VH-VL binders against Uncharacterized protein C11C11.01. Designs and how they scored, part 15

Target 1, 160 residues: Uncharacterized protein C11C11.01, of Schizosaccharomyces pombe (q10200r209to368)
Amino acid sequence: LTKLDRAKLEWLIQGLNCEKGSIGNLLCFAVEHVNNHVEITDAFLKEFFNDQPTDDTKVYDDDYINERGEKKLSLIYLMNDILFNGISGTSLVWRYRFSFEPHVERLLDDLYLFSKRLGGRIKEDIFCKKVVKVIEVWKTWIAFQEETLERAWRNFSGNT

## First folded at step 6 (VH-VL; framework fv_bepranemab)

Design s49 (from c1 with heavy chain D56E)
Fold by ESMFold2-Fast, scan of step 6:
Parts: structure tokens; C-alpha cells; sequence
Structure s49 (fold): chain C 160 residues (1-160), chain A 119 residues (1-119), chain B 112 residues (1-112)
């Protein structure tokens, strides 16, 4: 990626939320720069696992944890959109599946453990149900290894 | 203060679908759920399910194959549909509002609406 | 499903006397978050249920201090220190730790 494109990617990731327009903007960037799928996936992973406060005024409290949960959900929604909404007309979308595949198990494990930090059974349930919807899409299309998705589905749906 | 009002037909024929609406008024809260609880004449309370304002649902397994709860956030209306009804579904149906943690208890209830299943 | 069992099913109390209602759950209502998910509701004749107590012992706003809840694990008690005429109705305990959420069968409080 060029220096300008890296700055744009960082800006898009920083502002990413679960709204359709926000996800769509970063999806467009990912599709336009599919040849840089490794660098874009690396930036995604860096943000996904970035659970430490960067602002000295922020405390690692429930508000911060809720913000992190929304960011992780927005990233997973983006990932889903990259893999599936962009497939028609993009012969290279498989490159993102390739770059994400080694990390899927780690991402889903992190999400499940993170769900326990949300500070309440209702908050946890809502978070888990949102993740389940994405996992069900991935299971239907056999996007990733069956055992990994089935284990994650059981964890998030409460069927253990 | 928040108020809840149930509405719907008081009589439903066996095998048909029961459809009820809960209208929420007074204030706007985005972090709440609406539960449906029923009470057959002379009997106790049975939780049927609930829906978060965001649209996710949980249902009682005893009715989950027949029940659907939905929300129309633009109208602040929550709907309960129960298909293939029988005389056992005759009850007063309540909607109740609960918050998210720490205030997850059901602090506001509608007045209830009586539904009789009879041919 | 968690089964909630109330005793007694009915009690008659002279005004000013105390009343006690027991609730037993088929499994612990203590969550890993440290909270016990047990509530008490009152349904007065012809009215909707109303919240009395949440998390075992916390009185809901506006509930008189003559009402108190206690207990832990699987055994819970609702006490009324001095019963008044307006306390007549059916009392229900409820758990919301596990789906489906379940109520006790109810305890009818009458005045004699």
C-alpha cells in the first residue's frame, strides 16, 4: 500500500463501527486493494487484538469493554462482508479467505472469551447472538474448517 | 415514565394464529427488552419469550416452534404471534419491560389482554 | 428447566402480623458474575404483576420497608413484617439466570 493508502486504511479502521455505511466504506477499500490483502488483514488483526487503552484518560472499565466489543463486532461484520458481499464480480476475494483462514480459530476463541468480560448475562447473550449469525453464514457456505466453526457455534449458542 | 399497552383479538379459533401487539410510550430507551408472559385463568405465570430492542429473541422451549416475537422500532411496537393455537393457549397475555444489567428485572408491565381460544 | 417451588401455596394472616413465604429452586441461582438472579413479584386481585424485590434482597423503588427478601443458592424467603390490607394478592418468585425463565406456582396471601 502507498503511504496515503496506509493512512486512509488506518483512518477507516479507527472510525469503523457496526453501521452499514461505515462497514461499506472499509469494504470498498479492501476490494479496491485486494492485491494488498495480507497487509490489510494484518491491520485488521492488529486492531482486533488491540485491547489496551491508548488514551491516558481511559480506564479499563465496563464502558471501555463495551467499546471494544462493538469494535470487534464491526471487524467481524467487515470480514463477513469482504468474504461474501464482494464475491460477485471479484475473482480475487478468495485471497482474503486465504489470509484470514490461519487466524479464524484464534479470532473466534478471542470473541468467546471476550464475551465473558461484558459484565452481564444480557450483554453477553446479545453479543453471542450477533456472532452466531455470522458463524451460521460461514457454516452454510463452508467458508472455513467445519470443526472450528462447529465448536464456535456450540460455544456462542450455548449448546455445549 | 414508560407505559405498556397490549392489544389484539380477544377470541381466536383453534388452529389459527394469535397475534398481539405491545405499544411502548413515554420516553425513549434503547437498552431494554420486552417480554411476553401469559397466565391461564386461575393459574400461574408462564414466561413465553422476550426480544431485545436490537431485535434478538429468546423463546420458551415449550412454545418455540409456534412463537415469534418481533419489533417495529419506528412505531415502538412489539408483536407476539403464536401459531396453531389450542384451548391450552387461553390466557391473559402480558408484555413487560426489563432493562439491561444491572437493572434486568421487569419493572413495567402492561395491563394484560385476555385471549380465549374457542370454536 | 429450573423448577421454582413455593411454600405455602396459601396463607391467611391477621392484619399487623408477620408473614413469610419460601421459594426453593431446583438448582443454584448464583451466577459467575457474583449475582443471584431471584426476584419477587406481587399480583394484586385484578391487576398486573408488580416487582417487589430483585437480586434476592433489594427492594424496588417505592416498595415499603416492611418487605424484605433473603436467602442464597437454592433457598429464598420473602418476609412481610406487618401485613396490611393492601398486601393481599398472589406472590411469585422468579429466576432469570437460565432460559426458559421460570416462576414459582404462586402463594396467595389473604387477610383474616
Amino acid sequence: as target 1 above (160 residues)
Amino acid sequence: EVQLQESGPGLVKPSETLSLTCTVSGGSISSYYIAWIRQPPGKGLEWMGYIYYSGETNYNTAVQSRVTISVDTSKNQFSLKLSSVTAADTAVYYCAKGGYEPDSYMDVWGQGTMVTVSS
Amino acid sequence: DIVMTQTPLSLSVTPGQPASISCRSSQSLLHSDGKTYLEWYLQKPGQSPQLLIYEVSNRFSGVPDRFSGSGSGTDFTLKISRVEAEDVGVYYCMQDIQLPYTFGQGTKLEIK
Scores: ipSAE 0.368, ipTM 0.743, lowest interface PAE 3.1, mean pLDDT 87

Design s52 (from c1 with heavy chain Y50W)
Fold by ESMFold2-Fast, scan of step 6:
Structure s52 (fold): chain C 160 residues (1-160), chain A 119 residues (1-119), chain B 112 residues (1-112)
Amino acid sequence: as target 1 above (160 residues)
Amino acid sequence: EVQLQESGPGLVKPSETLSLTCTVSGGSISSYYIAWIRQPPGKGLEWMGWIYYSGDTNYNTAVQSRVTISVDTSKNQFSLKLSSVTAADTAVYYCAKGGYEPDSYMDVWGQGTMVTVSS
Amino acid sequence: DIVMTQTPLSLSVTPGQPASISCRSSQSLLHSDGKTYLEWYLQKPGQSPQLLIYEVSNRFSGVPDRFSGSGSGTDFTLKISRVEAEDVGVYYCMQDIQLPYTFGQGTKLEIK
């Protein structure tokens, strides 16, 4: 990616939220720069696992945890949109599947553990249900290893 | 200030499907749940299930195979359908509203609607 | 399922006297978030249930200070310091830590 495109990517990631327009903007960037899918996936992963407060004024409180939860969900929604478009629309976007595949188990495990930090049973349940919907899409389209998705599905849906 | 009002058929025959509606009026919050609780005559309260503003549900396992809770956002109405009813389903049915943590308790209740299952 | 057991099942008191209702859960109601998910509801004759106390000891808005809740783990108590005629009804404890959420069987409070 050019220096300008790298700055654009970072700006889009920092501003990402669960609204369709926000996700759509980053999706368009990812599709337009599919040749740089590895670098874009690396930026995604860096943000997804960035749970440490970077500002001296920020602390690990409920507001911070809620903010991180929304960011993780927005990234998973983005990932789903990228992958779904790749298996239904364009062959070139499937390259993201290979970039994400080595990390799917780690992402889902992190997401499950994170759900326990949300500070309430209703917040946890809503978060888990949102993730389950994404996992069910991935299972239907066989986007990743069946055993990984089935284990995650059981964890998030409470079926053990 | 949110108000809830239940409505239903009053009398249902065994084996039929019971359909109840909870109408929500007023209110300034968008993140809440609506629960359904029933009370057989002379007995205690039984939680049947709830639905979040998102449309996602949780059900009591005792009725899970027969119960469906849904929302019609255009009408601000929540419905409960209970299939294959028996005399044991005779009860006053309430809808109740709660928020998310820290105020996740059921602080607003409808007046209740009586349903009798009889042949 | 978590079973909620109330004692006594019925209680008759003279106005101005205290009343105490116990509730036991079959397992701990303490969540990993540090909160204990135990509530008390009152159902007056012919009326809908109303919230009295949430998270064991917090009095809901508008509830008289005569009502107090206490307890931890599996043992909980609702106390009314000075029973009034308007307090007549059935009291229910409820857990909402684990699905399905469950109520106690109820305690009927009557005035002598």
Scores: ipSAE 0.414, ipTM 0.761, lowest interface PAE 2.8, mean pLDDT 87

Design s58 (from c1 with light chain L99R)
Fold by ESMFold2-Fast, scan of step 6:
Structure s58 (fold): chain C 160 residues (1-160), chain A 119 residues (1-119), chain B 112 residues (1-112)
Amino acid sequence: as target 1 above (160 residues)
Amino acid sequence: EVQLQESGPGLVKPSETLSLTCTVSGGSISSYYIAWIRQPPGKGLEWMGYIYYSGDTNYNTAVQSRVTISVDTSKNQFSLKLSSVTAADTAVYYCAKGGYEPDSYMDVWGQGTMVTVSS
Amino acid sequence: DIVMTQTPLSLSVTPGQPASISCRSSQSLLHSDGKTYLEWYLQKPGQSPQLLIYEVSNRFSGVPDRFSGSGSGTDFTLKISRVEAEDVGVYYCMQDIQRPYTFGQGTKLEIK
């Protein structure tokens, strides 16, 4: 990626939220720059794991935790939309699957543990239901190993 | 401010499906959930399930196979359907509103609707 | 399921005297978020339940200060410092931490 394109990518990631338009803007960038799928996936992972360390003495920073949850969810939605474009069969966008594959188990494990930091059982439940819908779609596409997706599905749906 | 009103048939025959409606007025659906709670005559309260404005539901395992809760956001109406009813389902049925944290408790309740399942 | 047990099942008090109702849960109601999900509801004769106390000890808006909640873990208490005629009804404790959410059997409070 050029320096200008890297600046644009960072700006798009910084502004990413769960709105259709926000996700669509970054999706368009990812599709246009498919030849740089590794660098774009690296930026995605950097943002996804960009959490403050766990501190038992400061458990109740609800605003920060809620904002991080929305960011992680927006990244997962972006990932889903990128993969959906790839399954068209005529698109090189499926290259992103190869970049994501080594990290999917780690991403889902992080996301589940993060769900336990959300303030209140209702916020936790809503978050988990949103993730379950994505996992169910990935299982239908056989986007990743069935064992990994089935374990994640059980965790987030409460069928442990 | 927000008000809830239940409505239903009053009388249902054994083995039939009970259908109840809860109408929300004075507010929007987007920041709360609606729960259904029932009370058999002379007995205590039993939670049946709830639904978020997203349409996602959670049900009491005791009735899970028979109960469905749904929402019509255009009408601000929530419905509860309970299939294969028996005399044990005779109760006053309430809908109640709960919020998100910090207001996750059920702060507004409808007046209840009596449902009798004939023997 | 978490079982909620109330004692006593009924009590009768002279106006102005205190009343105390206990609630015991079969499992801890402490969530990983640090909050304890125990609520108290009052059902006056012929009326719908109404929220009195949430998260063990917080009075809901409009609830008189003569009502107080306390407890931790599995043992909880609702106290009325000076019972008044309007306090007559059935009191229910409820756990809201684990599905299925469950209520106690209820405690009937009467004046006499």
Scores: ipSAE 0.338, ipTM 0.738, lowest interface PAE 3.5, mean pLDDT 87

Design s6 (from c1 with heavy chain Y100S E101Y P102K)
Fold by ESMFold2-Fast, scan of step 6:
Structure s6 (fold): chain C 160 residues (1-160), chain A 119 residues (1-119), chain B 112 residues (1-112)
Amino acid sequence: as target 1 above (160 residues)
Amino acid sequence: EVQLQESGPGLVKPSETLSLTCTVSGGSISSYYIAWIRQPPGKGLEWMGYIYYSGDTNYNTAVQSRVTISVDTSKNQFSLKLSSVTAADTAVYYCAKGGSYKDSYMDVWGQGTMVTVSS
Amino acid sequence: DIVMTQTPLSLSVTPGQPASISCRSSQSLLHSDGKTYLEWYLQKPGQSPQLLIYEVSNRFSGVPDRFSGSGSGTDFTLKISRVEAEDVGVYYCMQDIQLPYTFGQGTKLEIK
């Protein structure tokens, strides 16, 4: 990616939230720059695992944890939209599946462990249910290894 | 201050569907959940499930296949439907508010409504 | 499911004397966030349940300081330092760490 495109990607990632428009803007960037799918996936992963406060005004407390949960969900929703476009579209967006595949297990493991840090039982339950809905879509599309998705589904749904 | 009030048919025949409504007054239904708890005559409390204002639900596995909780934000109402009722479903049904932005305890309860399952 | 067991199931107390109610859970109620998800509710005769204590030891607004909660892990206690006539009712402990959320059987408090 050019220096300008890297700056735009960083800006889009920092501003990402669960609103359809927000996700759509970054999805559009990902589709437009599909030839740079590895670099874009790396930026996604960097943000996904970036759990330390980057600003001295941000304390590692319930508000920060809730903010991180929203960011992780928005990234997973983005990932789902990218994968769906790779299945239904006429684009090389299918390349993103290969970039994400090696990381899907650790992404889901991180999400599950993270869910235990949310400051309320209702928050945890709702977070887990939202992740379950995404996993169910991935199972329907056979987007990743069945065993990995089934294990994650059991963890998040509480059906052990 | 938020107040909750349950309403329902009082009497339901076996095999029919029980439908209850919880009406919220004195505040917004945003930013919290509503739980349904029941109490058979002379017995203890049984948690049935909850719904968050976003529409997200969780149910007690003992009634999961028969229960549906829904919300209508335009009416400030929550509903509980329980299908295929039997005499074992005879109880006082309560709705309770909880689950603020960070708290999960149930701080406001309705008065309860008695439901009898009888032919 | 987490089973909540209360002892005793009933007790009678002379006015002004202390009362103690125990609650035991079948597994730890300590969450990885450091909070313990144990609450106490009181149901007075003919009334709806009301919240007394949340997160083991925090008194809810308006609850008299004669009520106190303590405990950790699986063993919890509700104490009333000086029982008054208005304290009559059934006391329930509850866990909301794991679905389905569960209540104890209840402890009936009566005045002698």
Scores: ipSAE 0.160, ipTM 0.652, lowest interface PAE 4.3, mean pLDDT 85

Design s62 (from c1 with light chain I97T)
Fold by ESMFold2-Fast, scan of step 6:
Structure s62 (fold): chain C 160 residues (1-160), chain A 119 residues (1-119), chain B 112 residues (1-112)
Amino acid sequence: as target 1 above (160 residues)
Amino acid sequence: EVQLQESGPGLVKPSETLSLTCTVSGGSISSYYIAWIRQPPGKGLEWMGYIYYSGDTNYNTAVQSRVTISVDTSKNQFSLKLSSVTAADTAVYYCAKGGYEPDSYMDVWGQGTMVTVSS
Amino acid sequence: DIVMTQTPLSLSVTPGQPASISCRSSQSLLHSDGKTYLEWYLQKPGQSPQLLIYEVSNRFSGVPDRFSGSGSGTDFTLKISRVEAEDVGVYYCMQDTQLPYTFGQGTKLEIK
């Protein structure tokens, strides 16, 4: 990516929220720059995992944790839209599936563990239900390894 | 202050669908849920389910196959539909509001609406 | 499902005397977040239930200090230090630690 495009990507990621317009803006960028799918996926992953504690004794406010949950959820919604809404727009959008595939298990494991940090059973349940809806789409289209998606579905839906 | 008001038909025939509405007034905060609780005459309280403002639901397994709770955010209205009713569904139906943690308890209740299932 | 059992099912109390209601759950109400989600509700005759106590021992806003909740794990108690005429009604414990949420059978409190 050019320096300007890299700055635009970072700006779009930092402003990303769960609103359809916000997700749509970053989706358009991802489709337009599909040849840079590895760099865009790397930026996505950097932001997704940008809540690792720098100090094991540090406790974050509920507002911060809630904001991080919203960001992770918006990134997962973006990922879903790239995989399924972008495919019809360009022959190369399928490359995002391959750039995301090595990380899907790690992303889903992180989301599940993160759900426990939300500070309550209602917040955890709401978060898990939103993730389940995405996983069910991925299972229906067999977007990734079936066993990985089944395990995640069981974890987030509470089924054994 | 938030207020809740239930409305319903009062009388429903066996095998038909019961439809109730809960209207929320006094604020439009999106971080709450609405629960439905029923109480058969002379008996205790039974939790039926709840719906988050986002539209996601949880149901009591005893009624899960027959119950649907929905929300119309533009009208601040929450609905309960219970299909295939029998005399056992005769009860006062309440809606109640709860928050998310730390205030996850049901602190506001409607007045209740009596539903009789009879021919 | 978690079963909530209340004892006694009814009691009559002379005004000014204490009252105690027990609630037992079929399994621990301790959630993985470290909190215990047990609540007490009062339903006065002809009225909707009203919240008295949440998370075992916290009084809801406006609830008189003569009401207190205690307990842990599977065994919980609601105490009224000095019963007043306005306290008449049916008391319910409720767990919302695990779905489906469940109520006890209720305890009817009457004044002698």
Scores: ipSAE 0.442, ipTM 0.749, lowest interface PAE 2.3, mean pLDDT 87

Design s7 (from c1 with heavy chain Y100T E101Y P102D)
Fold by ESMFold2-Fast, scan of step 6:
Order: structure tokens, then sequence, then C-alpha cells
Structure s7 (fold): chain C 160 residues (1-160), chain A 119 residues (1-119), chain B 112 residues (1-112)
């Protein structure tokens, strides 16, 4: 990516939330720059795992945890939209699927562990329900390894 | 101080949609959830689902495909719709309030409303 | 789904004597947050259920101290130290650690 495009990507990632318009703006960028799918996926992963360092009290502000949860969820929604609701055909899905595939297991593992840090049973239930819907889409289309998706589905849905 | 009152038709025909309303009085509807619980005659309690004041819902998988819970903040009302009803849906329906967003126990319950599914 | 099993299903107690109700869950109710998500509710005849105890052992506001809850993991007990006439009804344990939230089948308490 050019310096200007890299700056735009960072700006879009920092402003990303779960609103359709927000996700759509970054989706358009990802589709327009499909030849840079590796760099875009790297920026996605950097933000997804960009958690505040643990302090000595091991206590985090509820606002911070809620903000991180929305960011992680918005990134997962973006990933889903890139893979399945992109403007261009199957060849673009293949490129992003290729760059995401090595990381999907660790993304889902991180997301599940993060869900246990949400400050409240209702918050956790709502978060997990939203993730389950995405995993069900990925299972239906066999977007990634079935065993990885089935394990994640079981974890987030509460079935063992 | 907060009170809940269920209302709706006492008789619903098989295959139709059951529609119930829970009216909140004596307090704000923010910062807590409302759950729907039902009890068939002579049987135990079955949790159906909840809605948080933000509109986020979660449903019992046994009724998930047929149930919708919604909120109307302008009227301080919550609604339960259950489609394609059968005789097995005959029950007393309760709405109940969770104490706070982070508390999952139900501290305030409505009086319950009896719904009979019969032709 | 987590299955909640209560024993006994019915008991009769002489006024002033103790009563004990057991509840067993098919899975541990201990969450990674350190809390155990078990509640007890009482439904008096012709009335709505009312909360007695939450998080295993915490009495809800206004609940008499003759009621106590205990247990851990999958095994829980509700005790009434001295049963009074107003305690008649059906007692339900409930878990809210995992969706769908589930109740036990109920225990009917009667006075002899």
Amino acid sequence: as target 1 above (160 residues)
Amino acid sequence: EVQLQESGPGLVKPSETLSLTCTVSGGSISSYYIAWIRQPPGKGLEWMGYIYYSGDTNYNTAVQSRVTISVDTSKNQFSLKLSSVTAADTAVYYCAKGGTYDDSYMDVWGQGTMVTVSS
Amino acid sequence: DIVMTQTPLSLSVTPGQPASISCRSSQSLLHSDGKTYLEWYLQKPGQSPQLLIYEVSNRFSGVPDRFSGSGSGTDFTLKISRVEAEDVGVYYCMQDIQLPYTFGQGTKLEIK
C-alpha cells in the first residue's frame, strides 16, 4: 500500500464500529485494494490483538473492556463481509480466505477467552450470541476447517 | 416500587400468533432486562427469553424459531410474540425484571396472565 | 442444556421444624469470574415466583434469616431452620450460567 493508502487504512480501522456504514467503508477499501490483502489482513490482526497491557492490579475499566469487545466484534463482522458480501466475485474471497486462514483458530480462541472477561453475565451472553451467528455462517459455507469451527461453535453456544 | 403487569388475549387458536404485553410502572426501564417465563397448568417454570433495554435479546432454543421479544420505550412496554401456537403453549406467562444489567436474578415479577390455546 | 434436578419433589413438615431441599446440576455452575450462578425461588399458592437466594448463599432483600443456601459445583441445598405456615409453596432452583437458563422441577413444601 502507498503511504496515503496506509494512513487511510489505519484511520478506517481506528474508527471501525459495528454499524453497517462503518463496516461498509472498510469493506470497500479491502475490495478496492485486494492485491494488498496480506498487508490489510496484517493491519486487521494487529488491531484485533491490540489489547492494553496487564497492570499490577489486574483490573480493567469496564468502559475499556466494552470498547475492546465492540472493536473485536466489528473486526469479525468485517471479516465475514469481506469473505461473503464483497462486491467482486469468488476470486477475491479466495485471496482474503488465504490470508485469514492461518489465523482463524487463534482469532476464535482469543475471542472466546475475551468473552469471559466481560463484566456481567448478560454482556457475555449477548456477545457470544453475536459471535455464534458469524460462526454459523462460516460453518454453512465451510469457510474454514470444520473441526475448528465446530469447536468454536460449541464454546460460544455453550454446548459441550 | 417497580411493578410489572402482563396483558393479552386469554384464548388463542392453534397455528395463530400469541401476543402479550408487559407494562412497567413505578420506575425507569433503563439499566435492566425483562425476561419472559411460562408455566403450563400443574407444571414447572420454563424460561423463554429476555430483552435488555438496548433491544438485545436472547431466546430459549426450544422456542427460538417462533418467539420474538421487543421493547417500546415510549410506552414503557415489552412484548412477547409466539407464532404457530399449539396446545403445548397453554400456560401462565410471566414477565420478570432483572435487578441490574450485571445481575441475572429476577427480583420483580408480574402477576402472570393465563393463555389457553384451543380451537 | 443444563438439567436441574431437585429432591425431594414433595415434603411435609411440622411447624417449627427444619426443612432441607437439594438441587443438583448436570454441569458445574461455577463461572470463570469466580461466581456460582444458582438461585432459589419460592412460588406461594396462586402467586408469582419470588426470589429467595442468589449466588448460592446470598439472601435477597427482605428474606428471613431462617432461609439459607449452601453448596458448590453441582450440589446445592436450601435450608429452612424453622418452617412457618407462610413458607408453604413450591421451591425452584435455577441456573443462569448457561443459556437457556433452566429451573429445577420444583419441590412442594406442605405443613403437616
Scores: ipSAE 0.038, ipTM 0.622, lowest interface PAE 6.3, mean pLDDT 85

Design s8 (from c1 with heavy chain Y100S E101Y P102S)
Fold by ESMFold2-Fast, scan of step 6:
Structure s8 (fold): chain C 160 residues (1-160), chain A 119 residues (1-119), chain B 112 residues (1-112)
Amino acid sequence: as target 1 above (160 residues)
Amino acid sequence: EVQLQESGPGLVKPSETLSLTCTVSGGSISSYYIAWIRQPPGKGLEWMGYIYYSGDTNYNTAVQSRVTISVDTSKNQFSLKLSSVTAADTAVYYCAKGGSYSDSYMDVWGQGTMVTVSS
Amino acid sequence: DIVMTQTPLSLSVTPGQPASISCRSSQSLLHSDGKTYLEWYLQKPGQSPQLLIYEVSNRFSGVPDRFSGSGSGTDFTLKISRVEAEDVGVYYCMQDIQLPYTFGQGTKLEIK
């Protein structure tokens, strides 16, 4: 990516939320720059795992945790839309699938552990149900290893 | 102080759909969840499901295929629909408010509405 | 589903005497967040249930200090230090750690 495109990607990631328009803007960028799928996936992963305290002047309270939860959900929704953008048989889907595949297990594990940081049972349930919906899509299309998705499905759905 | 009031048909025929409304007064529905709980005559309490003001729901698996809970923020109302009713669905139906999105205990309950399923 | 079992099914108490109600869960109610999701509700005759205690031992606002909750894991107790006429009704324990949330079968408290 050019320096300008990197700046645009960073701006889009920083502003990403669960609104369809927000996700759509970053999806368009990912589609337009499919040849840079590795760099885009790396930026995604950096933001996804960016929940460690790095500034001792900041307050990491319920508001911070809730904000991080929404960011992680928006990234997972983006990932889902990238994988299933509606242009079947193109390199768009397969390139991003290959870039994401090595990280799917750790992403789902992170999401499950993160769900336990939410400050309430209703918050946790709603978060987990939203993740389950995405996992069910991935299972239907066999997007990733069945065993990984089935384990994640059991965890998020509350099955023993 | 938030108050809840249920309303319903009183009598419903077997196989029909039961529709109940919970009206919220004394505050906005923008900060908590509403659950539906029922109590058959002489029996204990059964939790049916909840809805958060955003529209997110969860249902008891025993009734999941027949139940739908919805919210109308403009009217400060929550609704429960239960399809294909039988005599086993005869009960007093309560709506109850959770303390907040973060708390699952039910601190305010409606007065309950009796629903009888009979031909 | 988590099964909640209450004992006894009924109690008859003279005014001013203590009462104790037990609740057992089929699995632990301790969550990884450190909270134990156990509540007690009272349903007075002809009335809606009302919250008495949440998270095992926390009295809800307005609940008299005659009421106390205790316990951990799967074994919980509600105690009334001195029963008054207004305490008559059916007491329910409830777990809200796992969906569907479930209630005990209820314990009826009556005055002798």
Scores: ipSAE 0.242, ipTM 0.701, lowest interface PAE 4.5, mean pLDDT 85

